# VH-VL binders against Probable septum site-determining protein MinC (minC), part 1

All scores and structures are predictions.

Target 1, 220 residues: Probable septum site-determining protein MinC (minC), of Prochlorococcus marinus subsp. pastoris (q7v2x8)
Amino acid sequence: MKLILRGIANEFIKSFSFKNFEIDQNFFDKLITKEAPAAANLITENEKINSYELAKLKLILEKHFIKLSNIYSNNRETVLSGKSLKINSTFLKIKDLENQLPLDPSYLKKDILHKGTVRSGDRISSNGDLFIIGDVNPGAIISANNNVYVWGKLFGIAFAGKNGNKNASVASLYLNPLQLRICEIVAIGPKEKPKGQHPEIAILEDNKIIIKPYFLNQNL
Positions, changes and structure headers below are counted from each chain's first letter, unless a header gives other numbers; Kabat numbers aren't used for antibody chains.
F, E and O are the ipSAE of ESMFold2-Fast, ESMFold2 and OpenDDE, as the mean of both directions, binder to target and target to binder. V2 is 0.75 times the mean of E and O plus 0.25 times the DockQ between their complexes.
[cut] marks letters that were taken out.
Atom coordinates printed by the task and the answers are left out, and those that the model quotes come from them; centres of patches stay.

## First folded at step 8 (VH-VL; framework fv_cosibelimab)

Design S10 (from S1 with heavy chain E101D)
Fold by ESMFold2-Fast, scan of step 8:
Structure S10 (fold): chain C 220 residues (1-220), chain A 119 residues (1-119), chain B 112 residues (1-112)
Amino acid sequence: as target 1 above (220 residues)
Amino acid sequence: EVQLVQSGAEVKKPGSSVKVSCKASGGTFSSYAISWVRQAPGQGLEWMGGIIPIFGIANYAQKFQGRVTITADESTSTAYMELSSLRSEDTAVYYCARESDWGLYFDSWGQGTLVTVSS
Amino acid sequence: NFMLTQPHSVSESPGKTVTISCTRSSGSIASNYVQWYQQRPGSAPTTVIYKNNQRPSGVPDRFSGSIDSSSNSASLTISGLKTEDEADYYCQSYDSSNQGWVFGGGTKLTVL
């Protein structure tokens, strides 16, 4: 089981994994952060948790000013238990359950290398750098905590530095995206379309996304 | 600090039901879990179930499921345990106990209520 | 579902040390906290140890608790035994799988 802690504006604060509902000061000390959480989501897999256990968790969290807001579980009895307590509770299959887990900013995942076309409706996300060998079609979304490199044509949406890395970049052999994002800065399609297939790189400078040619001996 | 006071002894016939009360004083009642534990003469402690009064949510040991009902009245700070279809082996002292602030152990116990089942 | 097994009785002389064991039949003893309750004849139980090894205010430091994973058991140790320590002692733990409290069968301590 995991408890996902959220702030007042629903921003992710951190996640905490635990096995038993024996919640005490030691358990709470693990939840304490500089940014005080205001809400929590409970993620469980196949565990059957009755309404009494959930009520105890709800009670101790509320005593520390944390609202138990949502329960996501692959166990229908656990979902019914949550609903009996008027907690928004949703049944999810295991594959969808992991989509409710935010990526811990400190979690080190390997860079992702994707070979092939990223089609309309596809989404690819990396905690490191993202490397695409292929085209990214309109309607596709690709993202990375660090850099995005497309060894092909970029027509979709690309998001680099999604965890606040202002030194992140987006590079492509043909940079014609519907939208570029670096950190919180957004740029919709370039005003000047590439006149040929020349590599370009987008970087963040003075809170603006700047696109320039990528040449040998060029410093990123 | 917190005092749990239970109702007095009961003598019941087989097949009847008994309802034991547990009144809390000297602390917040509704936000603490209250458990019920019984002890037959010369025997050990046996957990029957518990309730979290503020939510009205009860939980029962499998052995007693279907025969025991635990309820609470927040307005009187009183928890109740009702046991139906009484048998001679239900003769026991019945205790209420408050779970600690963290719900991890019993930090206060009632004085106990003797229930005798005999014809 | 698990059981907690205690010896039915133990006895020791005043001033000596006694240890009462509490063995878990299934799953690790360390999976859940263990409590110890003292019950004198005609009285309700009182807590002497909670969360494996913590003492409530007013309980003498002669009382201590421990966990031994190798024997899958918890122990209550009482040193410097006094006649007033004569009582039944019960261990308790929580069954996370069945979501309920489990008590050991109890141990009668006699101080001769």
Scores: ipSAE 0.575, ipTM 0.818, lowest interface PAE 1.7, mean pLDDT 85

Design S11 (from S1 with heavy chain S100G)
Fold by ESMFold2-Fast, scan of step 8:
Structure S11 (fold): chain C 220 residues (1-220), chain A 119 residues (1-119), chain B 112 residues (1-112)
Amino acid sequence: as target 1 above (220 residues)
Amino acid sequence: EVQLVQSGAEVKKPGSSVKVSCKASGGTFSSYAISWVRQAPGQGLEWMGGIIPIFGIANYAQKFQGRVTITADESTSTAYMELSSLRSEDTAVYYCAREGEWGLYFDSWGQGTLVTVSS
Amino acid sequence: NFMLTQPHSVSESPGKTVTISCTRSSGSIASNYVQWYQQRPGSAPTTVIYKNNQRPSGVPDRFSGSIDSSSNSASLTISGLKTEDEADYYCQSYDSSNQGWVFGGGTKLTVL
């Protein structure tokens, strides 16, 4: 059995097998910090999975803000189990199951501009810079290969430089995220809420995430 | 962290039904599976079934299929196990247990409920 | 479908080390995680080992778990035996084929 994780802007393929529906907590922590999966597709070959087992998997994924969107199986009982949980479930022959693996599209835009609130459960990922004109609520995840700019309040999870760009930054009009990541370095949100609404920028210096006021030293 | 508190002991006649409750406090209820396990006097542990409260989905051991019904009430953080068509062999201590993180093991157990089935 | 087989009883002196085995009748013991529960007389079981070899907070490091694929068995090892370790011990694993939990028959540990 394979679980394929998908992001909103990019399809991220994480194909793996697991036993007893265990997916290591560290595995999900890696996905959240390096990727912004929005959904998952389950592909099973000749395996029978009942509704109880699928419900456990659905619950684990939902805990990490991932929707179990589709089930593709050549086992009709597994398909019925998925349908009983109101998951889009499709019977496919074995040869067609491999066709459900996504390929990285080369035509995707590098930079993304999003206008509007990014709500709990929403995920946005960019191969370049990500610009948000709006608030990013708790439970939302945003990520970019380069910079993340939030012209609004940032309360969710933000990940910049996910392709290894150590010069990447996260900037917001009100920076109070649940978690920040730049490249491989993680910072948990501030101990206390910012008392004023001051624009701030988070950057990576000497393998540490440093937060400082934005535009305070601008001459122009 | 989580505490599971079960209902009190019961004495039942053969052919009747019994419904045991398990109330959770001090932790998350809805998103963790609750299993039911019984232990006859001087015997080992035997799994009966479980439920995932948030989805209302229960699963039962083959031996008890058709006789056991497991339900949950999220508003009261309480799981229930009802066993019908009671026989003398059903005399046992019945435990509820929470399947912990990722549903991989039992991380909390109730204190047990003695059910005696006799004429 | 499989069974988990444990010895009915084991005994050892205080300060010594004891090992309790749990053998799976079909399929690999490593196919599913193994847990160990301790049950003292008149009490509910408590977890001493989960996921083969992990200890819950509060369980002393004298308790350890292991898997041996050659004998298709899991083992619970208790070193530095104390009288308070006297209890029944149960192994547990999940049966993916029949979608349920399986317990071993239990082992009575006596500390003399």
Scores: ipSAE 0.141, ipTM 0.612, lowest interface PAE 5.4, mean pLDDT 81

Design S12 (from S1 with heavy chain S100T)
Fold by ESMFold2-Fast, scan of step 8:
Structure S12 (fold): chain C 220 residues (1-220), chain A 119 residues (1-119), chain B 112 residues (1-112)
Amino acid sequence: as target 1 above (220 residues)
Amino acid sequence: EVQLVQSGAEVKKPGSSVKVSCKASGGTFSSYAISWVRQAPGQGLEWMGGIIPIFGIANYAQKFQGRVTITADESTSTAYMELSSLRSEDTAVYYCARETEWGLYFDSWGQGTLVTVSS
Amino acid sequence: NFMLTQPHSVSESPGKTVTISCTRSSGSIASNYVQWYQQRPGSAPTTVIYKNNQRPSGVPDRFSGSIDSSSNSASLTISGLKTEDEADYYCQSYDSSNQGWVFGGGTKLTVL
């Protein structure tokens, strides 16, 4: 099984087993020095993990200010264990579990954190997640292999899931883009403009881009 | 450093139940797993189960499922092990032990509680 | 499920080296970490080795642990044996299939 740790600028993969869970202080100290991870996804195949062992993992991560956000497993009992702890848990076939892993087998995926306005004519592309602290103006194009997060207003073009990740999302404090794309699916602007500073997230459901409010206690 | 202090020895009749306490002091209680281990006279150590107090989640050894209940009270930093339907074979010293942060081994042990089951 | 088998007793003179084995009945001994606990008469156990070969603070370097995959066993070695080392020693490992802890039967160490 694998633990995918997500920070603002980097995505890290840690493999572990019930033999030895070796995410210790040195491991977290190293990550904090580069980029502090804020969330983690757990990926398991056929392993049965009970709620007690999952609770230990959750506790260890919380002590380091990391939220165990999602569990993906080909074991239905492991999924039930995750749900009992109020962790978003999804049953996936082995083939689909492989899609949750970074495409780079080196297990280090470079996210991009951009501070400032992305102006008309600018293009920013990330092999991981793209996080922008600022506005994305009309005529700008931003893209990511995984998720796109704009902590500001999005008026330009945003492309998430560039390498086929159908679980990718586009989120913004004011989501009013000229065009959104998730994987191969394209949408041209939202039908209704966002109210005030309410954050919204665009996700792919049933081969359609759906826009909904972004809730802090739910992870996509 | 954490200290685990257990309740005193008990004598019980067959068919009754016993509830042993384990109070933690001098360290963190809620965010560490507490296990229960018993030892019959002249015999080895046998794991019964454990609890993670902050989540209220317990896990039990197959042999004791249905007879053992492990609980915790975070306000008093106390873990409890209740064993029902007592038999003479349940006569043993019962220990609580704290698992490390990573759940890899036991780093602190209580002094033990002798439970004698006799008619 | 599996069992951990230890010799019932071992004895050795002060200053010598003693080794206590812990053999796993099914599955690899290397599948899960092995711990060693010391229990003196009338006392609760204390940890002398964790994660196969690590020593807690305060445990003398005379205590060491090892794993031998060929015999499917773990070993506790105590060098420079002292009278205060006289105790029962228990190995412990985790059973991932049954999601619980397993202890060896224990070994009585006599120092004479």
Scores: ipSAE 0.299, ipTM 0.668, lowest interface PAE 3.6, mean pLDDT 82

Design S13 (from S1 with heavy chain G103S)
Fold by ESMFold2-Fast, scan of step 8:
Structure S13 (fold): chain C 220 residues (1-220), chain A 119 residues (1-119), chain B 112 residues (1-112)
Amino acid sequence: as target 1 above (220 residues)
Amino acid sequence: EVQLVQSGAEVKKPGSSVKVSCKASGGTFSSYAISWVRQAPGQGLEWMGGIIPIFGIANYAQKFQGRVTITADESTSTAYMELSSLRSEDTAVYYCARESEWSLYFDSWGQGTLVTVSS
Amino acid sequence: NFMLTQPHSVSESPGKTVTISCTRSSGSIASNYVQWYQQRPGSAPTTVIYKNNQRPSGVPDRFSGSIDSSSNSASLTISGLKTEDEADYYCQSYDSSNQGWVFGGGTKLTVL
């Protein structure tokens, strides 16, 4: 069992292993003074963890201003326990759980800002968020472990959340992609063109990619 | 300085149920786990289960699963333990205890509630 | 699925040192923290040691806790015994497999 901490930029800063649920003040004192994490992901393999133990962990983390954001587990009962607490919880096979771990405890994800058109045959990949100022043409492929933002027209293929982040999104000023992918879920481009040029965002909800307008003055 | 105050002694018939209360005063209630422990006359301490009030999530010892229900009311800072299908062997002092802020141990105990089950 | 075993009783004279053991039947005693509670007749338990060897504020330094991996046990040691130390003592640890608390059977300490 591992607890992966994220900072303000949604970066994987630290991973910690703990036996059972033994987390103490010394552990958090060191984190608060040096790392200041804002979120955590819990990764377990075969361990069965009931909703009470997850609630204890959630409570301890929240007292330190850390949100328990995601649970990834190869145990279906643990996933159900997480869902009962309204925590985004996903069943993954052992080999897929490895993709949720940082390669190194000091691993930092880097956001990429790309200025210019992404042309047919071009590929851009980010370990964090990907921000494009320009158009993404048919035949181009862009991907990110977190969010994909296109400040322009998206006609190519976009992959967001490729590291298992089901809260990832794809947003564009004109969203007409050949394909969208969020985590493992794929959506083929729409049959009808968007009704005018207005910003839209694609998100994952109940294992389906949904596209909706992104309005000014929208509080979330 | 957190104090746990439990309801008074009860005498119950076999087959009935009992509901014991535990009111916390002096500090935050909702964000601390509250456990229930019983002690039969002349015997040791036995854990029954616990609750995390802020989430309304309870956990029970296997021996009591199906007979015990632990609940909490955040508005009154009170935890409850209800034990059904009472038997003479359920005669005991029932304690509530608060889990500490920094550790998984009991830092505060209620005064205890004697429940006597007899015909 | 483990038990914590304590001696039923121990006795010692005022001013002397006494040690109470708490042995775990399966799995390592070091796998989970051990706590110690003192219960005087007619009273609720009070914590004297938590997290193996820590003392709450107000508990005198005569009380100490330790872990011995070779015997798979925890120990509560009380030095400079006083008559007011006469009580029942319970060890406690967490069972991660059953996700619940386990208490030892208790030890009656007599000071005379």
Scores: ipSAE 0.399, ipTM 0.744, lowest interface PAE 2.5, mean pLDDT 82

Design S14 (from S1 with heavy chain G103A)
Fold by ESMFold2-Fast, scan of step 8:
Structure S14 (fold): chain C 220 residues (1-220), chain A 119 residues (1-119), chain B 112 residues (1-112)
Amino acid sequence: as target 1 above (220 residues)
Amino acid sequence: EVQLVQSGAEVKKPGSSVKVSCKASGGTFSSYAISWVRQAPGQGLEWMGGIIPIFGIANYAQKFQGRVTITADESTSTAYMELSSLRSEDTAVYYCARESEWALYFDSWGQGTLVTVSS
Amino acid sequence: NFMLTQPHSVSESPGKTVTISCTRSSGSIASNYVQWYQQRPGSAPTTVIYKNNQRPSGVPDRFSGSIDSSSNSASLTISGLKTEDEADYYCQSYDSSNQGWVFGGGTKLTVL
């Protein structure tokens, strides 16, 4: 069984597994990752949990300002136990139960929007997508776990897909970087400069970084 | 901190019922689980069940299901254990005990109530 | 679903060390915390060890607890035995499958 802790902010989601109800302060120290009051969803498979054990869990969570909001279980008696405590409880088949778990990463990472020039010596890193409205000068380094978009000229170093996302891309209104990297694949900037200024996108195909013009109807 | 005080000894006939009380003082009652444990003469400890007073929800050991009823009165901070259809083998000392704040162990015990079933 | 088995009795001389075992019949002894309760004649039980190896306030450091996964058992060790340690000792653990408490059969400690 898992306890999914959800904060007031959408970005605060954690999951914790446990097999029994012997919960102590050390366990709660691991659950509490944000100051704001939180809610929790309990997900169980075939385990039968009676009203007494659910009531203990509910009471312990509430003492720590966590509301036990929903129970999802493939055990009908566990669902009835939850309903008897006025907890929103739903029966789900095993195959559907996994849909209630948060995706990894457990925390929702934010995209970064940066307005202004990224100058030599500057470094900007994002755990999601990175959007730059401005130029990225030689000597600057920008990176993202997903995509890098530069609404301006890219002359520095850009690194997309830092955590292994091979579908990541780097796009710019004028793509002339010192170096591009997507996941583990590195490409040194082109010897020839583009004749005109037009948007381009770099993607990973067949373990090589390919640069092509970007149009709204192209596959990314 | 909490003190658990139980009702006095009782002598009962086979087939009758007994209701033992356990009054809590000097601490919080409603938000702690109270368990009942018995001990026959010269025998070991045997868990019977428990209750969480604030929700009025009880749980019973399989052996005692159908014969034991555990209740609580929050206004008097008192838990009760009623055992019906008494037999000679129900002669025992009956203890109430409070489960710790995280339900990890029993952190306080009542003094015990001797129930004798004579035939 | 499981039983906790203790020796019926154990004896040792004053000042010596004694160890009482508590063996779980099925499932891992480490799956749930083990507690130890002391019951002197005519008295209610009191906690001497909780959460496998923790001592409540007021319990002497002569009392210690441990878990041994290879023998699937918990142990209560009492060093520097005193006559006041004569008592019955009970181990306890939680049965998550049946959602209830399980006690060992108890061990009578005699200090000769």
Scores: ipSAE 0.449, ipTM 0.753, lowest interface PAE 2.4, mean pLDDT 84

Design S15 (from S1 with heavy chain G103N)
Fold by ESMFold2-Fast, scan of step 8:
Structure S15 (fold): chain C 220 residues (1-220), chain A 119 residues (1-119), chain B 112 residues (1-112)
Amino acid sequence: as target 1 above (220 residues)
Amino acid sequence: EVQLVQSGAEVKKPGSSVKVSCKASGGTFSSYAISWVRQAPGQGLEWMGGIIPIFGIANYAQKFQGRVTITADESTSTAYMELSSLRSEDTAVYYCARESEWNLYFDSWGQGTLVTVSS
Amino acid sequence: NFMLTQPHSVSESPGKTVTISCTRSSGSIASNYVQWYQQRPGSAPTTVIYKNNQRPSGVPDRFSGSIDSSSNSASLTISGLKTEDEADYYCQSYDSSNQGWVFGGGTKLTVL
């Protein structure tokens, strides 16, 4: 049995598996988020859960402003228990229950979106992609396990693919970094400053960092 | 904090029914489960069932299904346990107990009600 | 369905330590929390341990609880025994399959 809690705008999805049907204070301590969960879905397989146990769960969740919105179960008696409490309850075959679970770890936010200038001395690191809406000044360091995208000017140091992803890239509206690194490969800033402000992307080809214009029609 | 006070002792004939009350004070009643537990003379504790007053939803141990009815009146903060078709082996002290909302254990117990079934 | 088995009685002298076991017949003892209740003659039970090893306010730290997965048992340990500890002790756990509470048979503690 799993309880899937969703926050506003689907940003704070949490999944809890229960060995038993006991809910305690530590469970709710784990629900602390910047954005409170607004709804929960309960997913059960073959186990029978009576209306009393569902009522306990419903009551505890509602005290924390969480609505028990849906029950999905391969047990028809559990579905009837949910309906008796006026909870939307649906019978699903085991194979279809997995469609109600959160997407795999790739659905969790590993990416960072930073809005604002990254100043000299600032360091920002992402374990996924890094998106900057702003300029990255000389003396700043930004890094990502995957791609680095700067919707602004890049003058600092940028590292992409820092855990060995050779397909990683660094893109910016004005690419004039002090240093670029993709995986183990380092490139010191360009010999000539870009003469026009147009998007460029740095990629790794044949163990060399290549900088080229970015065009909207390219499959990058 | 919460105190549970039960109705007085009862003497009943076989085949009759008994209804025991449990009044809560000093705490929240409606949003906590109230369980009923019995104890025959010289024997151990036996869970009979419980109720969540705010939803009016009760649950019963299989052994008592069909003979026990647990109800609650939120306006008086009182839970009731009615046991029908009484037999001599139903002679016992009957306790109400409040289940903790957070820990799901019994955090408060009533003083008990002795029910004697004899002809 | 499972049963919780306790010894019928245990005895120990004042100041000593006693341990009462509670063994689960099927499924893991760690699958559900275990509580311990103390019942003196003529009185309602009171909680001495909840959620395996937690003590309610007012319960002395002489009372402790533990779980042993290898023996599939929970234990209540009372150190520095006092005459007022003489009582019946009951373990309790939740049966998720039948969605109800299960009590152990109870252990009579005698302090001599």
Scores: ipSAE 0.301, ipTM 0.676, lowest interface PAE 3.6, mean pLDDT 82

Design S18 (from S1 with heavy chain Y105P S108Y)
Fold by ESMFold2-Fast, scan of step 8:
Structure S18 (fold): chain C 220 residues (1-220), chain A 119 residues (1-119), chain B 112 residues (1-112)
Amino acid sequence: as target 1 above (220 residues)
Amino acid sequence: EVQLVQSGAEVKKPGSSVKVSCKASGGTFSSYAISWVRQAPGQGLEWMGGIIPIFGIANYAQKFQGRVTITADESTSTAYMELSSLRSEDTAVYYCARESEWGLPFDYWGQGTLVTVSS
Amino acid sequence: NFMLTQPHSVSESPGKTVTISCTRSSGSIASNYVQWYQQRPGSAPTTVIYKNNQRPSGVPDRFSGSIDSSSNSASLTISGLKTEDEADYYCQSYDSSNQGWVFGGGTKLTVL
């Protein structure tokens, strides 16, 4: 069984494997200090977990301000235990449980081109550049080791330069994200919405994310 | 300082029931699991079950399923263990104990309550 | 389902070292953390070792814990024995299948 942690921006932070809800006292010390986890998803295969053990896990997570938001399991009794605690719990076959795990960067194609809307709850990650032809809705998360280009509207969360590239950028035809990240630097979305539809680019300059107009004379 | 204080000794007839209390003070009662462990004279420790007070969710050892009921009252920071259909072999000291911050053992124990079952 | 088996009694002289074993009947002893409790006559138990080999604040470094996969056992070792160490010692571990706690039968330590 795995515990998948999400940050305040609903972006994947870390996954933990643990035995029978035995969480090490150093568990929370291992969390990313620049990102505060706000939610967790529990993924189990055939393990049967009763409501008592789930309640203990829920309690320790809530003590650290982490909400146990979803349970995905191939065990129907574990799903019932989660529902008894008012946790969104879904029965999934083992093959479908894999879709709830974070993407392994080592197995992603370097550059990714995605055509279509990225919807709330969707996550797309690239080891190189990420190019989206479509809108990225609120609740969606997109990330790349290098640049993120959205040929559409960006309302969700975008993370560029996630492997330490400080020269990475996020560009969109309408840049109004919930959150932007470039390398280790985070910026919350603007309080004022952009006036008119014009392309903008976010870059990292002097350890601060700067947004400016972006001109496209030819192809990207 | 965290302290668990249990109710006083009880003498019960076979076939009756007993309800032992465990009042927590000094720490946040609702944020911990409370377990019940018994020890017959000259014998070892035996886990009976536990409860998470804030959710009112209990779990029981198979041996005691159907005879034991563990409850909690958040307003008084008190956990209860009720054992029914008492037999002479239920004569024991009953302890409540707090399951610590997760992954740690029972970090605080009550003083114990002697329950004697005799005719 | 499993049992944890301890010797009923052990004895040793002051200043010497004693080791108390805790053997798991099925499944690996390393599958779940092992705790050790000390119980003196008339008192509630107190933790001396948790998570296999960790000591709570206030427990002297003479107390140590270890896991031996070859014998499928956990061990509590007490060096430099003192008369105050005389007590009953219990190991404890978690049963994944029944989702509950299991205690060993206990070991009476006599310091002669």
Scores: ipSAE 0.375, ipTM 0.714, lowest interface PAE 3.1, mean pLDDT 83

Design S2 (from E1 with heavy chain D104F)
Fold by ESMFold2-Fast, scan of step 8:
Structure S2 (fold): chain C 220 residues (1-220), chain A 119 residues (1-119), chain B 112 residues (1-112)
Amino acid sequence: as target 1 above (220 residues)
Amino acid sequence: EVQLVQSGAEVKKPGSSVKVSCKASGGTFSSYAISWVRQAPGQGLEWMGGIIPIFGIANYAQKFQGRVTITADESTSTAYMELSSLRSEDTAVYYCARESEWGFYFDSWGQGTLVTVSS
Amino acid sequence: NFMLTQPHSVSESPGKTVTISCTRSSGSIASNYVQWYQQRPGSAPTTVIYKNNQRPSGVPDRFSGSIDSSSNSASLTISGLKTEDEADYYCQSYDSSNQGWVFGGGTKLTVL
């Protein structure tokens, strides 16, 4: 069985795997997050957990500001136990339980720094900001949940704000992309080639992607 | 530190029922599991079942299913064990015990209640 | 479902060391934690070992616990045996399949 913890603002996702249902000091120490509160999903395959044991788990989690929000199980008795405690509980076949697991054991808003040319056919994705030191060639795709910064020439496709961040931006030393996207708003390249070699930044303003010269402005 | 205080000894006739109480004081009641364990004269310890008071969820050992009912009253911090259809073989000392915070052992025990079943 | 088997009785002289075994009939002894309770005549049980080998506050370091996977058993060892250690000792573990507690049959320790 697995216990998947997700921060309230989706700032982290952590998974814990257990062979049997035992909670002790070691489990408690691993479970405690300094970033609590969090929500938890319990995923079990064939393991039977009665309402008594599930109530104990619910209680220890809530004591540590973790809400047991969902139960997904291929065991119908475990699902009934969850429903008896008013936890959203769903019966799923084993193949469908995989869809409840994160691809990465931890998900954090994480910046990526890539050094080198991003070539046609290459794809780079970041859960935070994406920094490229190099050129992004036509046919390459780069994306980030927050900002995209290209310390080089951008000729490929850039996607910023993938997770709904309307304040996201795309900046480059030479901004001439095939396509820009910010929060589902799409723009096909600049109207005309940049006049000279100077940094530019694309931002979302009034539901439009606006490109302007980029100058560092420090708040005092 | 929690103390568990049980009700006094009882003498019952075969076929009747008995209800033993266990009052917790000096600690948390609602969020800890309370188990019931019995011991016949000269015999070993036998787990009967338990309850988590805050949810009113009880669990019973297979041997006692259908005859035992475990309940709790959070307002008085008291757990109860009721055993019906009493037989002479039910003569025993009945203990309540609190499961530790992580539920892996019994960290506190009541003093025990002697229930004698005789005609 | 499983049973925990203990010897009915053990005896030893003051100052010596005694070991009481607790053997699991089905499944690994290491699958669940083992606890040990001491019960003197006329008294409620008290915990002397929990979580295989941990001692509660106030329990002398003469008491220790261990697990032996090869014999599928847990052991309670009492060194420097004292007359006051004379009691019945019970092992306990959790049955995950039936989701309930199982006690061993108990061992009477006599200090002669």
Scores: ipSAE 0.421, ipTM 0.734, lowest interface PAE 2.5, mean pLDDT 84

